# Designs tried in a protein design chat: VHH binders against q07589. Part 7

Target 1, 356 residues: q07589
Amino acid sequence: MSRILVIGAGGVGVITALSLWLKKESDVSLVVRSDYDRVLKHGYTIESCDYGRLEGWRPHHIYSSVEDAASAADNQGYNYIVVTTKNIIDGPVNSRVSNIIRPVLEKNKELHGPQLTTHILLVQNGIDIEKEIWAEFPREQYRYTVLSGIQLIGSTKIGSGHISQVGQDHLSCGAFDPQDAAAIQAANDFVRMYSNEGQNFVEFDPRVRYSRWKKLLYNAAINTSTALVGLDVPRCLEFGVNKKSTEIEVFHPAMREIIAIAASEGIIIEEEFITMFTEITRKKVFKPSMCVDCEKGQLMELEVILGNPIRIAKRNGVATPTLSILYNLLVLVQAKLKERKGLLKFDEKTATLVDE

## First folded at step 18 (VHH)

Design r2
Fold by ESMFold2 at other seeds, look of step 20:
Structure r2 (fold): chain B 356 residues (1-356), chain A 116 residues (1-116)
Amino acid sequence: as target 1 above (356 residues)
Amino acid sequence: QLQLVESGGGLVQAGGSLRLSCTASGSTESMGWFRQGPGKEREFVAVISDSGGKTYYVDSVKGRFTISRDNAKNTLYLQMNSLKSEDTAVYYCAARGYSGRSFDYWGKGTRVTVSS
């Protein structure tokens, strides 16, 4: 039975743990940080369009930290680490994915050496998200694979220990390296362990780089724009000049720029997806995840969604006028959020940042 | 290791045509062309899928350049028509490996000079 550690207890992480738990093919652990005491005592209340209402629910194990989960793994280790946290590479170093997962990788190495391969499934937005893992954990010293989870789900933590899932769970899982047989097998195994027939939809993704670039059309154009202005997609579209400017001057140009950047990396995304991503949310009065994060005072996944593509564009000589404006304005929004969290300090007497 | 060798560069008058070739030492995933003009950064030009069924061109060359490939010969082509002075550059062939995140294999380049 696979031992799975889910890291991140937001809307995505809790539903991920629930889906695995319901399948009854895995031993499911969840890291529950701030809500740990409440969930330990009362469990989760979950209102799910896929699974109905659950009260007092817990996965097989809960832990208040990754360090505690690693210690509890003693002689067993974890087969999978499923990372559902936001990937804030411009945030505190202890919130970086490599630092979050290190205790488990070190424990697995200590206990099993090369006999246990750790499958790291990144259920996070953006591109180049696996790069930090490969840089920080040399393959000659650590035994692991890196898997991609593209999740389309409408699931939000609406209170301590309370999850509301309003959008059906669609997960595409695959290997970042399509030539890594162990990663491919691990991704297929995860699909099997996650599938709840008639309740969710999960599939193996044979082309994860294509899939991530494709999803970036939505994330880099729509997720970012809605976060910048604090509006759902229908309002963004209807409030535009002549009810057209948002689509014509913001969403579509940003998406075309992503298509150009992907092409400069050898990934050809069909132009029909520009219209598709615009239309699937036109009538859905629901704020995308980055907008929700911003309203909750949480840092945005800004670098993996906009920063990384723009850096690729610069390296490859691809113009990004629309993405660059979005990025630079959102850098200011991110700084405002960091200031509120005490991660930046502005000295009003000198009108300058205080040194970090 | 995969090797890419460009050929076909030269001097051509504005409005003229030129065909670049790039021979790969083996099979590749997608292949593309980049160029670097005098004193400028290298920039993306065009890409073609592994099967040759899909292409993408930057706006500045769309309608004037045609990318194609012959997988039996492991050869990539760039047909350049209606050439302009701004097309003067060293043209680089690039290929993506099947595990590659991006274009990991590059040729040494072939020089194209478009006289006014």
Scores: ipSAE 0.778, ipTM 0.935, lowest interface PAE 1.1, mean pLDDT 92
Fold by ESMFold2 at other seeds, fold request of step 23:
Structure r2 (fold): chain B 356 residues (1-356), chain A 116 residues (1-116)
Amino acid sequence: as target 1 above (356 residues)
Amino acid sequence: QLQLVESGGGLVQAGGSLRLSCTASGSTESMGWFRQGPGKEREFVAVISDSGGKTYYVDSVKGRFTISRDNAKNTLYLQMNSLKSEDTAVYYCAARGYSGRSFDYWGKGTRVTVSS
């Protein structure tokens, strides 16, 4: 039976742990943080369009930190590390994915040497998110695979220990390296362990890089724009000049730029998806995830969604006028969020940032 | 390691045509062309899928350049028609490996000069 550690107890992470737990094919551990004491004593209250209402629910194991989860591995370690945290590479150093997972990788290596293969599943938005893991964990010292989880789900933490899922869970899981047989097997195994027939939708993704670039059409154009202005998609479209300027002057140009960047990386995305992503949320009166994060005062996944594509574009000689404007304005929004959280300090006497 | 060798560069007058070739030492995923003009940074030009069924061109060359490949010969082509002075550049062949995130393999380039 696979031992699975889910890291991150937001809306996505809790539903991920619940889906695995319901299959009864895995030993499910969940790392919570601020809610640990509440969840330990009372469990989760979950209102799920997939699974109904649950009260007092806990996975098999709950920990307050990744370090505690690693220590409690009881000499067996973990087969899977499922990372559902937001990927904020411009955030605090201890929130970097490599630093988050390091205690588990070190413990697995200590217990079993290089023979235990650890499957790291990144259920996070963006591109090049696997790059940090390969850079920080040399393959000659660590045995692991890196898997991609592209999850389309409407799930939010609405209070301490309280999760509301209003959108059905669709998960596509695959290997970042499509030639890595161990990763392909691990991804297929995860699809099996995560699938709850008739309740969620789970599939193997044979073309992870294509899928992530395709999702960026939505994330880099729509998720970002709504976060910048604090509006749902229908309002963004209806409030535009002549009810047209948002899609014609913002969404579509941004999406065309993503298609060009992907092409410069050898990934060809069909232009029909520009219309598809514009229309799929036109009538859905809810705020996309980045907008919700901003309203909660939380940092955005800005670098993996916009920063990384723009850096690729600069390297490859691809123009990004629309994406660059969005990015530079959102950098200011991110700085405002960081200042409010005490992660960035401005000295009003000198009108300068405080050096660290 | 995979090797890429370009050929077909040369001098051509504006309005003329050239065909570039790039021979790979083995099979590749997608392949593409980049170029670097005098005093400029290298820029993306065009890409073709591994099967040859899909292509993409930057706007400045769309309708004038045609990218194609012959997988039996491991060869990539760029047919350049209606050449302009701004097409003057060193043209680089690039290829993705099957495990690659991006174009990891590059040729040494072939020079194209378009005279007025």
Scores: ipSAE 0.741, ipTM 0.924, lowest interface PAE 1.3, mean pLDDT 92
Fold by ESMFold2, fold request of step 23:
Structure r2 (fold): chain B 356 residues (1-356), chain A 116 residues (1-116)
Amino acid sequence: as target 1 above (356 residues)
Amino acid sequence: QLQLVESGGGLVQAGGSLRLSCTASGSTESMGWFRQGPGKEREFVAVISDSGGKTYYVDSVKGRFTISRDNAKNTLYLQMNSLKSEDTAVYYCAARGYSGRSFDYWGKGTRVTVSS
């Protein structure tokens, strides 16, 4: 049985652990930070459109930290590390993915030397999310692969130890390096271990970079715009000038810029996806994830969704007037969130940011 | 190790045409053209998919330039029509490998000068 450590116990992470647990083909560990004591004592209450209602549920193992999970590896280690946390690269340094996973990689290396390859599955939004891992863990010193998980799911933590899943789980899983045979095999194995046929939908993704750039049309144009104004998609569309200006002047131009940036990286995204992504939530009254994060006072995945593509655009000589305005306004929203969390301090007597 | 060699640059009158070629030493994923005008940063121009079935052009060249490839010869082309003085640049051939990385392979460039 594969030993799988799921990191992140939000709506995505808990359903990920549950799906693996139900398949009964893996040993499932979950890192449960803020809810650890509650889940240890009472388990999870889960209301899932895929799996029904569960009460008192726990995966095979839970830990309060990644460090504790790594220490508990004993002489076994982990075959997979599944990262479902939000990737806030402009956030606290100890929340960086490389720092989060380091204790497990070091323990696996100690226990197995070159015998165990650790498969790191990033179930996170955005592009260039794998580059930190490659930069921080030289392949000469660490045996690992990096896998991409694109998950489309309506799952939310609605209270301590309480998960509500109202949208069916769709996961596509593939290798960031499509020439890495070990990564391809690991991705296919994960698809098998995660698939509960008739209940969720899981597939191998042979074109990970294409899929991530394609999803970025939605994330960089719609997810960002709704977060900036605090509105769901139908309201953004209906409140626009003549009920058209939001899609014509904001969504579509932003998406065209993403298509141009992807093209400058050698990835051609079909223009019909502009219409498709605009239409799929036109009549669905719910707020996209970035808008929800902002309302909860949580930091946004701003850099992996907007910052990284804009940096690529500058490198490749691609103009991004719409994305740049969205990004710079959202940088201010992110700073406001950071200030409320105590991560930034403004000195009102000098009207300056306090540097440390 | 993949190598790219451009050819076909030169001096041409405004309104004229020029055809650039780029031969790769092996198979590639997507291929594209970039250019660097005098005193400017390098900028993206056009890309073609590995099969040749999909293309993308920046607005400034759309309708005037045609990118194509002959996979039997591992050769990329850029047909440039209705040339303007703004098209004066060193043109670089770029290719993606099948590792899923960005444009990692670059030619040395071929100079195009458009005069009135």
Scores: ipSAE 0.737, ipTM 0.923, lowest interface PAE 1.4, mean pLDDT 92
Fold by ESMFold2, look of step 18:
Structure r2 (fold): chain B 356 residues (1-356), chain A 116 residues (1-116)
Amino acid sequence: as target 1 above (356 residues)
Amino acid sequence: QLQLVESGGGLVQAGGSLRLSCTASGSTESMGWFRQGPGKEREFVAVISDSGGKTYYVDSVKGRFTISRDNAKNTLYLQMNSLKSEDTAVYYCAARGYSGRSFDYWGKGTRVTVSS
């Protein structure tokens, strides 16, 4: 049986662990930070459109930290590390993905050397999220693959140990390197271990970079805009000037800029997706994830969704007037969130940011 | 180790045409053209898919430039019509490898000068 460590116990991570657990083809461990004591004592309460209501549910193992999970791996380590945490590269240093997964990679290497290939599945938004992994873990020193998980699911933690899933789980899983046979096999194996026929939808993704750039149309244009104003998509569209200005002057231009950036990286996204992503939630009253994160006072995945594309655009000479305005305003929102959390300090006597 | 060699640059009058070529030493995924004008940063111009079935052009050249490729010859082309003085630049051929995240292979460039 594959030993799978799921890191991140939000709505996505818990349902990911549950789906793997229900298939009964893997040994499922979950890192549960703030809710650890509650889940240890009472388990999860899960209300799922896919799996029904569960009370007192736990995966095979739970841990309060990645370090504890790594040390307790029964001297076998983990075959898969599934990262479902928000990717906040402008956040605290120990929240970087490379730092989060390092204890497991080091333990696997200590226990098995080159005999165990670690499959790192990134179920996170954005582009270039795999780049840090390759930079921090040279392939001559570590045996691993990097897999992409694009999960479209409406699942939220609504209280301590309490998960509500109202949108069906769709997972697309593939290899970031389409020429890496081991990664392709590992992605297909994960699809098999995750598939619960009749309850979820999971498929192999042969074009991971295309899929991530395509999803970025929605994330860089709509997720960001809704977060900035605190509105669901239907309200953003209906409140615009003549009920048109939001899509014509904000969403569409931002999406066109993403298409241009992807093209400058050799990835051609069809322009018909501009209309598709604008329409997909026009009549569905819900707030996208970045908007929800902001309302909860949590840091946003700003850099992987907007910062990274803009940096690529600068390198490739692609104009991004709409994305740049969105980014610079959201940098201010992110700084406000950081200040509230004590991660930034502004000296009001000098009207300057405090160094270090 | 993929190598790219551009050719076809030169001096042309405004309103004229020029065809650039780029020969690759082997098969590539998508290929594209970038350019760097005097005193400017390098900028993206156009891209074509590995099969040649899909293209993308920046607005400033759309309708005037045509990107194409001949995979039997491992050659990329840029047909440049209705040239303007602002098209003056060094034009770079770029290619993606099949494992690459981005355009990892670059030619040394070919100069295009558009005079009045």
Scores: ipSAE 0.778, ipTM 0.933, lowest interface PAE 1.1, mean pLDDT 92

Design r2
Fold by ESMFold2 at other seeds, fold request of step 23:
Structure r2 (fold): chain B 356 residues (1-356), chain A 116 residues (1-116)
Amino acid sequence: as target 1 above (356 residues)
Amino acid sequence: QLQLVESGGGLVQAGGSLRLSCTASGSTESMGWFRQGPGKEREFVAVISDSGGKTYYVDSVKGRFTISRDNAKNTLYLQMNSLKSEDTAVYYCAARGYSGRSFDYWGKGTRVTVSS
C-alpha cells in the first residue's frame, strides 16, 4: 500500500487527497497548515461536482507541517510526495519546492538509504519547474523520480476546512524524463491510485513537456491577463473593443508567442489549440487561478508561467512583445502583493526600495 | 555523445537559393535550425518533429525556407529560397535527445552570406 504525502491543502490539494482516499489503494497523509486545528476537530466539508457533499472528512493522517509529517514517517517513509502548493520561485526561500520537500527526502534516506525511491509529483503550473529539484538533489546522493501532474480542476477553499469543487477534475500524470523507466512506472501507478472511474478523468501522459507547453497557452495568455485586470474570461472577451480586441490583440498574440517559444525548444504545438483555449471558458463566469490568487492577496506563480518562457525566448532569439508587456506589468502587481505581505518595503521618504 | 555536422553554406546572390545539410551521429528527437547574424544574438529559425510530420517556422522565413529530414541518413536539411541580405548568418543545426528538455546538441555552424 503506497504511502502518499500530499503537501498543500488548498482546493487542489484537498481534492487530490480525497480522490486518493476514495480509491482505497493508498495511505493518504495531508499537510494542513492554517486549517489544521479545524480539520483535526471537525474534518473537511466538501462540495464536489465529482463526489457530492461530504461532511467531516479527513484523509488517513493530517499534519501541521512537512517537518511533522517527515518525523511521523517513523520506520516507513513516504513512497510519493505530491506537491500541490503554488510554485513561487521569487517568493520566500522556505516556500521553494526543494526546501519544502527536503525534510521528507532526508528522512526517507535516513530510514532506508537507496532502498526507497521517493516519487516527487509536482502538481503545479508552469514550465521548467523540475529544474530546481534536479539541481538541489544530486542523483548520486538521493533516490527519487520527478513526475508531472497537470490538473485541470475548478476547486477552491471557500472557508476554513471548506472546499468547493465546481469544475470536474482532469489529471494528466507522467515522467519529466520519458526515458526513466522507474518514473514511468511510478506515474502509471499514480494514475491507477488516483482514478475513480466515472467521477474523475485521469490519464498517463507520455509527453510531459508537450503537455506543459500546451497548457501554457492558456496560462501565459489568459491566466495572466485576467489576473492583471481582475476579470473572469467572459468579461475580458465581452468588454474588449468591438467584443473582439481581447482575443485578437491580447490572447491570440500571446498564445502565438508561446507556440514560437515552445518550437524554439523543439516542441511543436498545433495552432488549433489557440482557438480551443480561447473558447473553453468563453461562457463560464469563473476567474482563473492566478486571478483568484491575486484577489486573495496571495503571490502569483508569475515566474514559472511567464518569466521562464520569456527567459527561454531571450536565449533562443524569439520575439515576445505581448508576453513581455504582460510580464512587466504583472511584476509590478507581484511587487505590490509582496509589499502588502511585508516581503518588500518601500521608503516613502526617499522614494526607494529598502533592501530587506 | 551526439555530434552534428553542418554543410552547404556559402556566398549567394539575393533572390538565390541554398540548401544546408546537417548529419547527426545517431537518432534524435526533434531537430532545428538557428542562426546568428553579424552583431546579433543567435535566433531560432525552424524546427521539425522526430517523424518529420510537423514543422514550425518563424514568420521572417515562412514561405521561403523549408525544413526537412531523412531519418534513414540521420540528416536534417534547410532549403532556403528567395534569400535576402538579412538572411546572412552562421546557421546552426540543433537536436534534442529523447530525454532532452531542449536542444542539447549543436553543430559548429555553417556560414551563409547573401550579397546584393
Scores: ipSAE 0.753, ipTM 0.929, lowest interface PAE 1.3, mean pLDDT 92
Fold by ESMFold2, fold request of step 23:
Structure r2 (fold): chain B 356 residues (1-356), chain A 116 residues (1-116)
Amino acid sequence: as target 1 above (356 residues)
Amino acid sequence: QLQLVESGGGLVQAGGSLRLSCTASGSTESMGWFRQGPGKEREFVAVISDSGGKTYYVDSVKGRFTISRDNAKNTLYLQMNSLKSEDTAVYYCAARGYSGRSFDYWGKGTRVTVSS
């Protein structure tokens, strides 16, 4: 059986672990953190539109930290590391994905050397999220693949050990390198281990770069705009000048800029998706994920959603007036969030940042 | 090691036309054109898919430039019509490899000068 470590126990991570556990084709470990004692003693209560109500549920193993999970590998290690945390590269250094997964990669290497290939599945938003992994883990020293997970799910932690899933789980999984046969096989194997026929929807993604650039139309234009103003999509649309300015002057121009950036990287995204992403959320009164994160005082995935595409645009000579304004305002929002969390400090006597 | 060689640059009057070619030493994924004007940074112009079935153009050239490719000859073209002085630049051919995440292969460029 494949040994799978799921990192992150929010609504996404818990349903990920549950889906794998229900299929009965893998040994499922979950890093729980703050809810560890409650889940150890009472298990999870899960209200799932895919799987019904479960009470007292646990995956095969739970751990309070990644370090503990790596230590407890009991000479077997992990075949998959599934990362469901937010990717906040401008956040605390110890929360970087490479640092989070390093204990598991080192333990796998110690236990099995080149005989065990570690499959790293990034279930995270954004573009260029795999670059850190390639840069930090030289291929002559580590045996691994990097897989992409693009997930659409309505799942939320509504209390300690309590998960509510109101939207069916859709996952597409593929290899970041489309010529890496081991990664392609690992992605297909994960699709099989995750698929619960008639309950969730999961598919292999043969064009990961295309799929991630396409999703970025929504994330870079709509997710960011709603986070900036603290409004759901219908309110953003209805409150605009003449009920039109938000889509015409903000959403659509931002999406056109993403299409241009993707094109400058050799990825052609059809313009019809601009209308599609705008219309599918027009009548749905709820706040997108970045808006919700900001309301909770949590850092945003700002760099992987806006920073990375803007850096590509600058390198390739693509104009991004709309994205640049959104990014620079959200950098200020992110700094405000960091200050509240104690991750940076402003000295009001000197009017400067204090470095630690 | 993929090699790209541009040709077809030259001096042309404003309003005129010019056709650039780029021959690749082997097959490629998508291919595109970039340009660098005097004193400016290199900028993206247009891209075409590996099959030739999809294209994208920046707004400043849309309707005036046509990108195309002949995969039997491993050759990329840029037909430039209604040329303007701001089109004066060195034009670079670029290609993606099938494992590449971006345009990793570049030609040395061909100079286009549009006179008034």
Scores: ipSAE 0.713, ipTM 0.917, lowest interface PAE 1.5, mean pLDDT 92
Fold by ESMFold2 at other seeds, look of step 19:
Structure r2 (fold): chain B 356 residues (1-356), chain A 116 residues (1-116)
Amino acid sequence: as target 1 above (356 residues)
Amino acid sequence: QLQLVESGGGLVQAGGSLRLSCTASGSTESMGWFRQGPGKEREFVAVISDSGGKTYYVDSVKGRFTISRDNAKNTLYLQMNSLKSEDTAVYYCAARGYSGRSFDYWGKGTRVTVSS
């Protein structure tokens, strides 16, 4: 039986743990932060379009920290680490994915040496998110695979220990290295362990990089634009000049630039997806995740969604006028959020950023 | 390691045509062409999928250039028609390996000069 640690107890992480738990093929642990005491005493209240209403629900194990989860592995370790936290490269150092997962990876290595391969599943937005893992954990010293989870789900924490899922779960899981047989097997095994027939949609993703670049059409053009202005998609479209300028002059040009960047990396994305992503969101009166994060005063996944593609574009000689203006404005929004959190300090007398 | 060798560059008058070839020492995933003009940075031109079924071109060459590949010969082609002086550059062949990384394999380039 696979032992699975889910890190991140937001709307996505809790439903991930629930889906695995319902299948009854894995031992499911969840790292719960601010809600730990509440969930320990009363469990979760979950209202799910996929699974119905649950009251008092817990996975097999809950922990208040990744360190505690690693210590409590009862000398067996974890087969899977499922990371559902936001990937904020420009955030605090101990919030980086490599630092978050390190306690588990080190414990597994201590207990089992090369006998236990750790499967790290990144259920996070963006491109090039796997590179940090490869850089921080040399493969001659650690036994692991890196898997990609692309999830489309409408699930939100609406109160302490209270999850509302109003959008059906659609998960695509695959190996970042398509030549890594162990990773491919682990991804297929995860699809099996996550699949609840008739209730969710789960598939193996044979082309992870394609899928991530494709989703970036939405994330880099629409998610970012809504975050910048604090509006849902229908309002962005209706408030535009002649009810057209947002779509024609912002969304579509940004998406065309992403297609060009992906192409310069050898990944060809069909133009039909430009219209598709606009149309499926045109009538959805809700704020996308980056917009919600910004309104809550939380840092955005800015670098993995816009920064990384723009750096690729500069390296490959691809023009990005629309993405660059979006990025530069959102960098200012991110700095404003960091200042409010005490992560940046501005000296009013000198009108300069303070070192330290 | 995979090797890429370009050929077919040369001097051609504006409005003319030229065909570039790139032979790979083994099979590849997607392949593409980049170019570096005089005093300019290298820029992306076109890409073709591993099967040859999908292509992408930057706007400046759409309708004038055609990328194709012959997988039996491990060879990539770029047919360049209606050439302009702005197309003057060293053209580089690039390939992705099946390990799924970026374009990690590059040729040494072939020079194309378009004269008035």
Scores: ipSAE 0.777, ipTM 0.935, lowest interface PAE 1.1, mean pLDDT 92
Fold by ESMFold2, fold request of step 23:
Structure r2 (fold): chain B 356 residues (1-356), chain A 116 residues (1-116)
Amino acid sequence: as target 1 above (356 residues)
Amino acid sequence: QLQLVESGGGLVQAGGSLRLSCTASGSTESMGWFRQGPGKEREFVAVISDSGGKTYYVDSVKGRFTISRDNAKNTLYLQMNSLKSEDTAVYYCAARGYSGRSFDYWGKGTRVTVSS
């Protein structure tokens, strides 16, 4: 029986834990953090389009921190670490994925040495998100695989211990290295443990790099633009000059630049997806996730969505005039959010940034 | 270890044509061409999928260059037509490994000079 630690208790993380728990093929732990006391005492209230209403629900184990989950007296080692937090590379150092997962990797190594391979599933947006893991955990010293989770779900925390899922869960899970047999097996095993026949949709993804670059068309062009202006997609399209300029001058050029960058990395994305991603929300009046994060005063996944592809473009000699403007303006939005959170300080007497 | 060897570079007049070849020592995933002009950074030019069924070209060469591959010979081609002085560069063959996320294998390059 696989022991699974889910990290992050937002709408995504809680439904992830619930889906695994309902399948009854795994031992499910969840790191809750700020809601820990509330959930320990009363459990979750969940309203799910996939699973119906649940009251007082908890997974097999809950913890207030990853450190506590790793040090728990009954911990026999986690087979999977499922990371559902936002990947904010430019955020607080303790929010870095390598720092979040390190206590579990160290404890697994202490308990089992090379006999336990840790499967790290990144259910996060962006590209090159696995690089930090490879850099921080040498394969000579740690036994692990890195898996990709691409999720489409409409699930939000609407209060302490309250989750509302109004969009059906679709998860694609695969190995970042398509030649790593252990990673491929672990991804297929996760698909099996996550699948609740007739209620959610989960599949193995044999081409995770293609899938992540393809999703980046939407994320780098639309998710970012809506966050910059604070508008849903239909408003962005309707408010443009002649109801066309946002699409023609912002969305499509940004998506074409992503296609060029992916191509420079050997990944060919069909141009038909420019139209597809432009049209899927044209009539749906809701704000994409980055826009919502910005409105809540939360930091954005800016570097994994825009920073990383732009750095690749610079190395490969690919022009990114549209993406560069979006990125540099959003860097200012991110700095504004950091200042409000006390993560960045501007000295108004000297008109200069204060060194951290 | 995969090896890539380019050939076919040379001196050509503006408006002329040239065909570059790159022979790989084994099978590859996607393959592509990059170039580095005098005093410039290396830049992406074109890519072709492992089967040869999909291609992509940067705008500056679209319609003038054709990338192709012959998997029986492990050979990549770049047909360059309507050459311009701006196309003067060392052209590099690149290949993606099946485990790699990017072009991990590179040739030493072949020089193309376009004169007026």
Scores: ipSAE 0.769, ipTM 0.932, lowest interface PAE 1.2, mean pLDDT 92

